# Miniprotein binders against Mevalonate kinase: the designs that were tried, part 1

All scores and structures are predictions.

Target 1, 378 residues: Mevalonate kinase, of Arabidopsis thaliana (Mouse-ear cress) (p46086)
Amino acid sequence: MEVKARAPGKIILAGEHAVVHGSTAVAAAIDLYTYVTLRFPLPSAENNDRLTLQLKDISLEFSWSLARIKEAIPYDSSTLCRSTPASCSEETLKSIAVLVEEQNLPKEKMWLSSGISTFLWLYTRIIGFNPATVVINSELPYGSGLGSSAALCVALTAALLASSISEKTRGNGWSSLDETNLELLNKWAFEGEKIIHGKPSGIDNTVSAYGNMIKFCSGEITRLQSNMPLRMLITNTRVGRNTKALVSGVSQRAVRHPDAMKSVFNAVDSISKELAAIIQSKDETSVTEKEERIKELMEMNQGLLLSMGVSHSSIEAVILTTVKHKLVSKLTGAGGGGCVLTLLPTGTVVDKVVEELESSGFQCFTALIGGNGAQICY
Unless a header shows other numbers, all headers, positions and changes below count from the first letter of the chain.
ipSAE, averaged over its two directions, is called F for ESMFold2-Fast, E for ESMFold2 and O for OpenDDE. V2 adds 0.75 times the mean of E and O to 0.25 times the DockQ between the complexes of E and O.
[cut] marks letters that were taken out.
Atom coordinates printed by the task and the answers are left out, and those that the model quotes come from them; centres of patches stay.

## First folded at step 1 (miniprotein)

Design A1
Amino acid sequence: SPEELIKEAYKLLWEIAKLDEEALRGDPEAVKELYREVRELLYELEKIAKETGNPEVQELKDKINELRERADQLLEKIES
ESMFold2 (binder alone), alone request of step 1: mean pLDDT 69; pTM 0.565

Design B1
Fold by ESMFold2-Fast, scan of step 3:
Structure B1 (fold): chain B 378 residues (1-378), chain A 80 residues (1-80)
Amino acid sequence: as target 1 above (378 residues)
Amino acid sequence: DPEKLEEAIKELEYLAKRLERYAEKGDPEAVKLLEQDIKALEWLVKYIEKLTGNEEIKKLREKVNELKERADELLEKIQS
């Protein structure tokens, strides 16, 4: 009757922007989740002809008759296969857009339309035309660069796929999926990301599905095993950003200053590789010694991001505040606003720095880095 | 240093809140959080040992050891 799934968001530890220019980047899962609960009605229950989507964290509900969905979305049971992820055609996506428009989203919430379209596509391809109530609840702020769309796609796909397994009566808490199921899940989640972003890199959904950490360079993704606990303070500046403009700005600076920027990108590549090596190492180096090395690398990376021109006054305000508390911070993702990461060494008390940041209008989260990916619970 | 002692006390309060959360949720993510808290508690034990012993310091050391024992027990339970 009921299946639950969750998937983590993500952050970029190092290498953002420079990765566009051939440098290595490192991304990690964070223990802030999107949760999905999938509930099927009993055969002898009430009405059994509707698909309902509830977004609990924002108190919105959408509902469609299965007959209406069948009219809009092509479905051929002879070719339906959950083990073969399917791309949504432009023709089908236009039909789905009509289903979303019929729900009369307020103009200020139109940013939800792509997520709802993704939900309808994934639901109908994996489950088909069966009645259900799907409840989504997210700990991740939307549009903040913490991988909210990927977490949605991964958590949703996990719930949908889990509902089709033959034997898994209730669980003893949250369970991770095996490698085969994670690969299938990640491929389906990537199809969902295509609806939201057009041409996703696959980074966000891979981190969310598999958890832990990845490094990536020139289209190659390598999964990493973290062998040390890492705790971060994540500060959301609540300042919107134009990612395309920021990426373009870096490229323009590289054209104007090719030798200097080549050196900047090479320095970032070295930092990313060293960060990954420290986090993966099983040598006898103490956690505090590793934390000091990571602290210095993060500080250096932030300086190089300033050299690329992607910081912002809001980011600098966060950094200035954390420096007063002897902490090191760097922007994560596109910059120009968005989120800032602050390393919290073992034994760090965060209450005072959080109070100061929140007094400035910023939003704070504490997160464990490199935890589990997609998980299910019956 | 009284200010450093206050910081250590606040860290214990923070760790206690996280242990309460782990007890409520028995999930694999809690393993890494527990390992992190155990390391923080080990640091606090060593820090408190450097301070001049009196009744207040003895109570803090007892509380740190109680939290570390609880964290170790939770880690064993969650890992199997």
Scores: ipSAE 0.000, ipTM 0.159, lowest interface PAE 20.0, mean pLDDT 81
ESMFold2 (binder alone), alone request of step 1: mean pLDDT 74; pTM 0.646

Design B2
Amino acid sequence: SPEVKLLEQDAKWLKYLIEYLKETGNPELEKAIKELAYLAEFLKRYAEKGDEEAKRLLEKVDELAERIEKLLKEGSPELQKELDELAKEIRELLEEVKRLS
ESMFold2 (binder alone), alone request of step 1: mean pLDDT 65; pTM 0.559

Design C1
Amino acid sequence: SEEDLQEEAQKLWEEIRKLLREAFEKGDPEAVLKLAEEVYKLLLELYKIQEETGNPEIKELRDKVNELKERADQLLEKIS
ESMFold2 (binder alone), alone request of step 1: mean pLDDT 67; pTM 0.491

Design C2
Amino acid sequence: TPEELRKEVLELAEKAWELLIEIYKNGDPEKVQELYEEAKKLLRELYEIKEKTGNEEADKLVEEIKKLLEEADRLVKEIENGDPETLKKLAEEVRKLADEAKKLLEELKS
ESMFold2 (binder alone), alone request of step 1: mean pLDDT 58; pTM 0.440

Design D1
Fold by ESMFold2-Fast, scan of step 3:
Structure D1 (fold): chain B 378 residues (1-378), chain A 80 residues (1-80)
Amino acid sequence: as target 1 above (378 residues)
Amino acid sequence: TPEELEKKAEFLERLIKRLEEWAKQGDPEAVKYLELLVKYLEEALKLIEKTGNEEIKKLRDKVEELKKRADELLEKIEDS
């Protein structure tokens, strides 16, 4: 038996940082995917007592005997129910960490430890202790703020659950799951995200699972339908950042300048709400007119992010380059580095902009915004 | 157990339907997996013939039907 799944990354269109202070944020799926292929051995195959994980895009393979996995993750028939998402206890997570350490990861690849731990937890809870080969291939750069960890959790969970899902979800190629299965999938993916991030917001896994767009405010997540095509150039500065330090810095600025920062947060809230309204609109406004309005809102949002102190010289370098080509850009996510979004109006040719950005050491992707969530292929 | 074997047969029946869908799309992985499945079903039939367990022998007709369906699907793919 073989099952294939994919899940999209995400970007924040508007509202990052301000959302921590009660403003609205808007996030959207991007058509850059994490793919998971799950293969079970045929019953006639010999030597099928192992679980193998292959990370294809980085040419790494990990393998465990099922006996060793059972030793680290205790068997309990009352807790082995795939219809009931389960949190990994701190004790079990420490046992899994030992299992991961036995694979002798190089120091430079320690960032993979939490992802592998998440894989082992989700696999054993959803499938149990059965042999398989799991192949993961991601188009998303890790640590860039494009939701790579959430896409991993969603794609992995989709593949694991799909091994038990009716063929009714199949539609000649990639097929979406129904609402009941997406809800179950999203809850399991959230448990995986807790292993990677401790206290995830739920926004990344929700947009990856359901696709399209979401609006988030004060802990409430609302799903949105995009009714216009949006194309972005995503530029990865390859500059790492400390998200906690950036969030803390904004909070400290709000303490020092409460009235000014309250106005900044209120302005961001208005921008986020207007962006969502434009994209959801089915009125007679042309795509070109909507793109011009979105362009202005993105430019205004970037100015407000500068006011919060979360830009970086690498981000400014990207913006300066895109401005030469009459394009508008803003950081996405935590800032301080990471990725920059540039709106590409209908008919825009990107070759020269990409060439200039890549010559500066940046990595470029083009992406459609607001597409499909988690999908399955048998 | 006989119940576990029945669940296995139901799984294989669902898998053959999915392979039919993959074959219609021209997926080369469907052909490779289908060839392996035919070999597995052949081996399963040989084991059923040798068994003294009457509950296991009851699965013979279902396994034969699954092999016939897999063989027909493989022939259709080869014609494409």
Scores: ipSAE 0.000, ipTM 0.086, lowest interface PAE 25.0, mean pLDDT 82
ESMFold2 (binder alone), alone request of step 1: mean pLDDT 72; pTM 0.597

Design D2
Amino acid sequence: SEEDLKEQVEYLKILAEWLKEAIELGDPEKVKYLARLAEKLLEYLEQIKEETGNPEVDKLAELVKELLEKAEELIKLAEEGDKEALEELRKLIEELAKAAEELKKKLES
ESMFold2 (binder alone), alone request of step 1: mean pLDDT 73; pTM 0.661

Design E1
Amino acid sequence: SPEEAKELAEKLIKEALEKGARIEVTVKDGKVYLFIENGRLWIYVEDGKFEVRVTSDPELAEELAELAKRVIEEFVKENS
ESMFold2 (binder alone), alone request of step 1: mean pLDDT 52; pTM 0.357

Design E2
Amino acid sequence: DPEELKKLAEEIIKRALEKGYEITVRVEDGEVYIYLDPETGKLWIRVENGRVEIEVTDDPEKAREIAEIAAEVLRRYLEEKK
ESMFold2 (binder alone), alone request of step 1: mean pLDDT 55; pTM 0.401

Design E3
Amino acid sequence: SRIEVRVEDGKVYIFIEDGKLYIWVENGKFEIRVTDDPEEAKRLAEEIVKEFLEKGLSPEEIAKRVQERVEELLKELEKS
ESMFold2 (binder alone), alone request of step 1: mean pLDDT 56; pTM 0.387

Design F1
Amino acid sequence: DPKELVDRAYQLLWEIARLDEKALESGDPETVKKLYREVRELLYELEKIARQTGNPEVEELAKKVEELVKRADELAKEILEGSPEKLEELLKEIEELAKRAQELVKEIES
ESMFold2 (binder alone), alone request of step 1: mean pLDDT 59; pTM 0.453

Design F2
Amino acid sequence: TPEQLKESIEWLKLLAERLARYAEKGDKEEVEYLAEEIEALKYFVELIKEQTGNEEVKKLAELADRLVKEVEELLRLAREGDPEAVKRLKELAEELHKAIKELEEKLKS
ESMFold2 (binder alone), alone request of step 1: mean pLDDT 66; pTM 0.564

Design F3
Fold by ESMFold2-Fast, scan of step 3:
Structure F3 (fold): chain B 378 residues (1-378), chain A 110 residues (1-110)
Amino acid sequence: as target 1 above (378 residues)
Amino acid sequence: SPEELYEKASELFEEIRKLIREAWEKGDLETVKELLAKVEELLYELWEIQEKTGDPRVEELVKEIEKLAEEVKKLVEEALRGDEEAIKKLVEEAEKLLKEVEELAKKLKE
């Protein structure tokens, strides 16, 4: 039969980089999704011995015989437990890498290798060795820092778990999972993220799974409830970045200038905490008034990111363009390229700024911030 | 395009319908907060439609819908503060807003 799942990308509102140094960060789901459709073949299907992965947005298809998968990843029905998320061993990951290499990925698309490895691990551990076709479509630009890997892990895990745990409703629209299923899903998605990133923070998969917003500090994740609408223009510079080099650069600057950088990190911590407080506020403050305060905090945060050395000429070009329209922007994620967030207050003239940004070769999206997490549809 | 504007008007109609239903059926504080947030989203969408259209008749209709949406926002804010009379007025103003959205949808389809 068929099951569909979707999971949102994410942005970091404040606290990127400084969070590595003990500051608070705030991340939010965005209404740009990765979709996964899981189809099991009819019993009468002629070729029911294969696992097929289709990446529709990039027109790629991969297929493995179940016999070959079993050869590379030993089957043990006694250890196949959907309720107990399992880490991929180094030995198993090497075997999976061979399965991926056998598909002869174009060199330009080798960046897909870890995602395909994650798919094989999650599929074989949650479903086992049954034939299926898995179709993935993403609204999230790859390599842009909008949480595409986490959205993939969350959406994939949601589809796989939904096929294994009985769902009563059919033909309805998108439905959210209960807390127990979200906790299980998030833990499995985190195991997928480990394959892609080694030591993920858990921020991306948690916000993608639960939706809304999260606050993160010193390894602790707190879920936040947004009490206001918040719209952003997301501008993809289409400039690649080296996240490890950027993180290392900030750390080196902190070693060279410890007192100044400690002050920078403390300022970011205060900004992140105030942003969270404004968004969660239940007082009489209007949305417009909250938007003005958030706008100012985003502007301050961008200045501090510049002090950390993680901006880029492409990011500054976006900021320069949005400033002409009296809008405030900041980088999101690693910087050095990637995406830029621009707050869109109620009544903003977005068409002209988008036209200018797109004429410069940038890609623009508008997104509602803090919406739904992982969802299932039959 | 006219088709895109029509679709947007239809989406606004469905959102307003949901907001009225939720306020009427549930009445809990969380639903009222969602109603406020959605009304502010609708004001943003109406503003975008106004900026994109060059038809004076459509601009006039959008202005009327915007005025009604602002009134609904004020009433929702008053209801959040515990004003029961604001809840009664909210239903009446929301019904007027729905009629204007339906008229906008008809004009855009042409």
Scores: ipSAE 0.000, ipTM 0.087, lowest interface PAE 27.3, mean pLDDT 79
ESMFold2 (binder alone), alone request of step 1: mean pLDDT 77; pTM 0.755

Design F4 (at its last look DockQ between E and O 0.17; V2 from the best seeds 0.00; counts 0 for: pae E 14.1 > 1.5, pTM O .798 < .8)
Fold by ESMFold2-Fast, scan of step 3:
Structure F4 (fold): chain B 378 residues (1-378), chain A 109 residues (1-109)
Amino acid sequence: as target 1 above (378 residues)
Amino acid sequence: DPEELEDKAEWLARIAERLKEFLESGDPEQVKWLAYLIKELKALVEKIKEETGSEEVDRLAKLIEELVRKAEELAKLVEEGNPEAIEKLRELVKELEEAAKRLEELLKQ
């Protein structure tokens, strides 16, 4: 039996930083995916007693005997339930870390260790101790701020849960899971994210699992249906940023200038809400009119981010380049570097702007925004 | 220039693939994106036709233009609730994806 799953990355459309101060933010799925293929040996085939993980995009393979996994990972089958997502204890994480260390990961690839640990935890809790080959292939660059870890957790969980369903309707092409299975999937993916990030917000995995868009404010996540896809150019400045320092800087500015900054945060809240409403709208307003309104909201949001002090010379260089091509851009995420979003109106050709940006050392991706969440294929 | 044509063809193929996936998904919410994706395909194929110097590329671009025109007509009928139109659109989008990928392959040589 073979099961395939995929899950999208994500971007923040509006509301970054201000959301820490009580404003609304909007995040959206992007059609850059992490893919997982799960293969079980045929029941009549000669037994393989191994679990194999292949990372196709970087040509790495890891393999463990099931006996070694059983020895390392404590397993109380009487309390285990696939329908009840389980947190990985610190003690169990240490045991899993030993299994990862035994694979002799190269120094330059030690960043993979938490992802492999997540794989072992999710696999053993959802499938148990059965032989399989798991192949992972990602279109998302690691550490780019595009939700690669959440996409991994969601895609992996989708494949594992799909393989466990007794009755399957086999189709041709990608299909979404029902609401009950998506909720279960998202909770399991969140447990995986805890292994990678310690205390994740749940935003990245929720966007990746459900697709479309979410708005979030004061710890509350609301799912939105996207009725208008957006096409974005995503430019990675490749400039590292200190998210904690940037967040602290905004907070310090709010202390020094409380009335002005409260007005800035309120303006961002309004922009985020209006942007969500436009994209969610099913009215007869033309695509061109909606694109013009979104363009203006993005320009306003970028101005407010400048007011918060979170832009950077690299971000401004991207914006200046895109302005020469009559395009509108804003930073996404923490700022201080990182990624920049550029709205591409219907029919826009990006070759020349991409060439110019890449000549400056930046990395470019084109993506459709607000599409599908987790999907499976049998 | 030739790099611009290759990039346009790659994007055209990607949009055609997404359109095919949306129609195959069986999710009625995905169908809402038909008009937007078809409009994007129309714009891209017009640009490819403007920049081509190859007779074979021009021939494929004209085929794609015709398939996009038919898709636009069928998408309008789908919006009106015509059940015959949705099945014809599924078939046509498969042809469109094949033509778009062939154009991409041709330009990548």
Scores: ipSAE 0.064, ipTM 0.565, lowest interface PAE 6.7, mean pLDDT 83
Fold by OpenDDE base, look of step 4:
Structure F4 (fold): chain B 378 residues (1-378), chain A 109 residues (1-109)
Amino acid sequence: as target 1 above (378 residues)
Amino acid sequence: DPEELEDKAEWLARIAERLKEFLESGDPEQVKWLAYLIKELKALVEKIKEETGSEEVDRLAKLIEELVRKAEELAKLVEEGNPEAIEKLRELVKELEEAAKRLEELLKQ
């Protein structure tokens, strides 16, 4: 039996950094996916005693005997609790870490350890100790801020949960999960993100699970329905960043300049709210007019992010390049590198700008914004 | 500019391919993207038609324009949940993709 799942990445459209200070932010799914294929061997198959993880994008394979997994991870009747997502205990996490260490990860790939741990945990909690091959392939660049870890957790959980869903829902092609299964999925994915990040906000997994767009403010998440498709160029600067340091830097600036920074955060809040209103609008306003308003808001938001001190020379290089092509861009996520969003108006050709950006050493993706969440295919 | 025309044709082909992928996915939630992609195709083919000086390119652009028009009509029916419209749209999009590829090839010569 084979089950496939996919989960989208995410971007922040507006509200970066200011959201930590009580402002509204808007996040959206993108049509760059992490794919998970779950294959259960036939009982007669030679590898019916192993759990195998294949990471296609980086050409790695990990394999454990089921006996070894059972030895390391305590199995009780409560271990298989698909319907009741629970946090991984420290003890279980330590036991899983031993299983990961046994795979002898190269030092340069030690960053995979948390992902592999999350895999082992989610698999054993949802499936148990059955043989399988799990194949993961991601279109999302790791560490870019496009929600690659969340997409992994969501896609993996979707495949695992789908394996338990009755055959009656086997349609042709990709299908969305129902609301009940999406809620369950999102809860499990959040627990997976805790293994990777310790204290995730839940934003990234929520966007990846449900798709479309969300508004979030002071811990409250509101699902948005986008009534206008948006197309963007995502430019990965390939410049590493320290998100914690950037967030801390903004907070320190806010301490030094409280009134000015309050005004900046309020302006970002207004931008995020207006952006959400435009995207949700069902009025007869032309797409072109809406796009122009969004362009101005993006430009304003980028200026405010620059004022917070979270831009980078690489981000500015992307912006300058896109401005030559009469396009508007802003950073997404923490800044200091990472990704840049460029709004692509209807009928825009991007080949020349992409060529110029790629010649500068950047990586470009064209993405549709506000697409589907987690999907399964049987 | 011949290079700009080639770029537009390449982009048209890529959009047609993406539209095909959405239709092949069988996901009804992707229907919202059909109308958008068809609008993009329409805008591109109009620009190509305005910029072409070749009779052959113009004929092919007009064919694509007609296919896009039909696709727009079918997309409305698909939004209404008509299964026959989905299949017709799939066939039409295949023709559109082929025509777009031919246009791209013609402009690269």
Scores: ipSAE 0.019, ipTM 0.378, lowest interface PAE 5.9, mean pLDDT 87
Fold by ESMFold2, look of step 4:
Structure F4 (fold): chain B 378 residues (1-378), chain A 109 residues (1-109)
Amino acid sequence: as target 1 above (378 residues)
Amino acid sequence: DPEELEDKAEWLARIAERLKEFLESGDPEQVKWLAYLIKELKALVEKIKEETGSEEVDRLAKLIEELVRKAEELAKLVEEGNPEAIEKLRELVKELEEAAKRLEELLKQ
């Protein structure tokens, strides 16, 4: 038997950084996915005693005997664990780390350790000690700020939960989970993210699980319903960044220039709220008028992000290139590199701007914003 | 022109997928955007048909154009409140997405 799941990455449309200081931010799902395929062995001749993880994008495979896993992580078998998400204890995480160490990761791949640990923990807590092959592949570039770790946790959990569904329909299409299963999925995915990130905000996994858009402010997450299609060009600068240092830099600037930065954060708050209102609007405003308003808000947000000190020469290079094509761009996420969003009004042809950006060494994707969250396929 | 054709086919497949997702959501407040997305599909397939391709590419483009024309007719009935048209549109858009993805696949080889 085979179960497939997918979960989207995300972008931040507005409000990054300022949200740390009490402003509103808006995040959205993108139609670039992480895929998980869960295969259960036939009872006759397969590795009927092993759990195997395949990372297709980098051609790596990991395998453990079930006996070894039970030896290292002696959980009580419990159906309540599946329905009652729990945190991974420090002791359990250490035991899982031993299982990961035994796989002898190449030194240049040791950054995978936390993701593999999360896989082992989610699998053993949701499925228990049953053999399977789990295959992961993703359209999301790693470490680019597009929510790849959350998409993994959500897609993996969706596949694991879906494997226990009694009524199954074999089909050629993706289906969404109901609200009860989405809530359970999101709670498990959040616990998985804690293993990877320590103290995640919950935003990335929520957007990935539920899809569409969310608004967040001061720890409160509100789900939004997008009522217009939005098309974006996403440009990966391939410049890595230290998110903590960028966040700290904004805080230090706010200490040094409190009145100016208070005004900056208030302006971002207003921009985020207006952007959310336009996207949710059901009024008779034309798509072209809505796109023009969003374009201006993105331009304003980028100017304010620059004033926070979180832009970068690579981001500015993308912006200058897209301006030649009369397109508006802003950084998304932490800045200092990472990804840049460019609004694509309806009917925009991107061939030439993509060619220019890629000739400069950047990576480009076209994405639709605010689509589905986690989905399963049997 | 061939690279422009491949890009248009890719975009056509993504819009078809989005249209299918909106219809499967069951949200009646999305009806206004269905007509818009169908208009975009129509414009894209017209541009794709302006280029010559293999016999299979041309056949798929003609199929997609016919599916889009039928989708436009059904979308108007949905806007008028015809409940039977919604289910017919869902089935047609599923076929449209499959054809669009096949066309994208052929043009990338």
Scores: ipSAE 0.000, ipTM 0.293, lowest interface PAE 14.1, mean pLDDT 85
ESMFold2 (binder alone), alone request of step 1: mean pLDDT 76; pTM 0.746
ESMFold2 (binder alone), look of step 4: mean pLDDT 76; pTM 0.744

Design G1
Amino acid sequence: SEEVKLALYKAEWAIQEAELGDPETIERALELVREAIDKAKDGSPEVKYAILIAETALRLAKEGNPDVLEKAVRLVEEAINIAQEGDPEVKLAIEEAKYALRKLEKS
ESMFold2 (binder alone), alone request of step 1: mean pLDDT 54; pTM 0.373

Design G3
Amino acid sequence: SEEVKQALEKAEYAIREAKKGDPEVIERAVELVREAIKKAEETGNPEVEYAIWLAETALLIAEYGDKETLEKAIRLVEEAIKIAQEGDPEVKQAIYEAKLALEKLELS
ESMFold2 (binder alone), alone request of step 1: mean pLDDT 57; pTM 0.436

Design J1
Fold by ESMFold2-Fast, scan of step 3:
Structure J1 (fold): chain B 378 residues (1-378), chain A 80 residues (1-80)
Amino acid sequence: as target 1 above (378 residues)
Amino acid sequence: SPEELKKSIEELKYLAERLKRYAEEGDEEAVKELLEKVKELLEELKKIAEETGNPEVEELIKEVYELLWEAAKLDEKILS
C-alpha cells in the first residue's frame, strides 16, 4: 500500500576542477536525503483516476488524469519492461512538457519543470498508468552542488522499483538493495538525469545509488569503501555560481601558465589518492591521527583551488570563521560561491561556529560522509 | 616502417576525431572504448617521435592530447 525510499546527496571531497585536467577526484554520499513516499489507493476506493505529485518542502501539488497522461505518452502497456531502462525520446519529452505547462507553474518555479518531466517519465515507464499519490521531501538545497537532482532520480526510482518487487522482505527501518537491484536502479536514475541535464556524467547518480565513496579519473568510476566515520559541517554560502565560467577560467589559466598549472593538477591528484587511501585504511592508525592527516590534506587542497582561481570572498569568509575555531575548510564543487566543507574531528562541538556562520547569512548542515546509498522502507 | 607509420597516423587522426564527436555527444561508453585505443596508439607514436624526431608526429601527438582533454570535459558535470 505504501512504499518509502530515500537517496543521499553527494559532495566532492577532493579533486574538483583538476579532474577536468586528468587528476583524480573523490566524491562521497552525505546523509542528507531526498525522500519519496508512494501511495496506491485501495482497490475498492472511489475516483481512482489520477496521478498526484506533492512537493512537500515547497508546498506545491500537481495532479493529472490518467487518461490525459496516456494521451500524451501513448504506448502499449504490454511492452512495459521494468528490467530494461528506457530513454525518453525528444518527441515524448515535448509531449511531457505540455503536461507540465498545463499545471501553470509560476515563472519563479520553472526550474521544477525538468524534475516534474523526469517524474512523469519514470512513473509511467516503471509503474504504467495506475493511480497513486507521490510525495517528495528533500533535505538538499537546490542548485547548491550537493547532488539534489541525482538524489531525486535515485529516490524516485527506488520507490517505483520497490513497489514492483514481488519478493518483499520487511524489517525494522531502512533497507539497502542488493547489487543487481542497485545496478538496475542506477541505470533508470541515469535516464532521469538525462531529462534534467541532457548529458549527465553518471557520477552523481552512481554515488547516490550505491552510497559510500567513488574515485573518478579519466572517465573511469571506481567504488570505494570507507572504513572510518567522517563528519563534516557543510556551509551553503547562498552565493550563486557559473560553473561553465569557472571551468573556462581554470582552462585559460592553464594555457597562460602550463608548467605551474600542471604541477597544481598533479598535486591535487596526489591529495585525492592519499585522502581515499586514509579513509579506506584498516591499519592501526587511530581515528584522531587519520583526522589530522585529512585536515592537512583538505587545507592543502583549498590552497591549490585558490591557485586555480576558483575561490570566492564568501568562501574565504567561511574559512576565516572556521579557522578561529581551529577547524579546516575547503570549497566543494565549482567554487565561486556554493558550499564549503569543514572537517569535524571526533568530539567537536559545533554550536558556536554554526552561530557565527548563520549570523553572516550562511546556511549550515552537519553530515556523515560516505554512508548508505539508496534505501527503501515498507 | 614508413607504411606502418602512415597507417598509424591515419588511424590516430580518425580515432581522435571520433573521440571528440562522442565527447561532444556525451556518450561516456563510446569515449571509454575509443580512449583506450587512442592511448595505445599514442604510446607507439611517442616512441617513434623519440627515435626519429619527426615534427609531424610531435604535432600530431600534441593534437591528440588536446582532444583527450576535450573528452575529459565530461568530468565537468561532476562540478554542477
Scores: ipSAE 0.005, ipTM 0.281, lowest interface PAE 11.4, mean pLDDT 81
ESMFold2 (binder alone), alone request of step 1: mean pLDDT 72; pTM 0.588

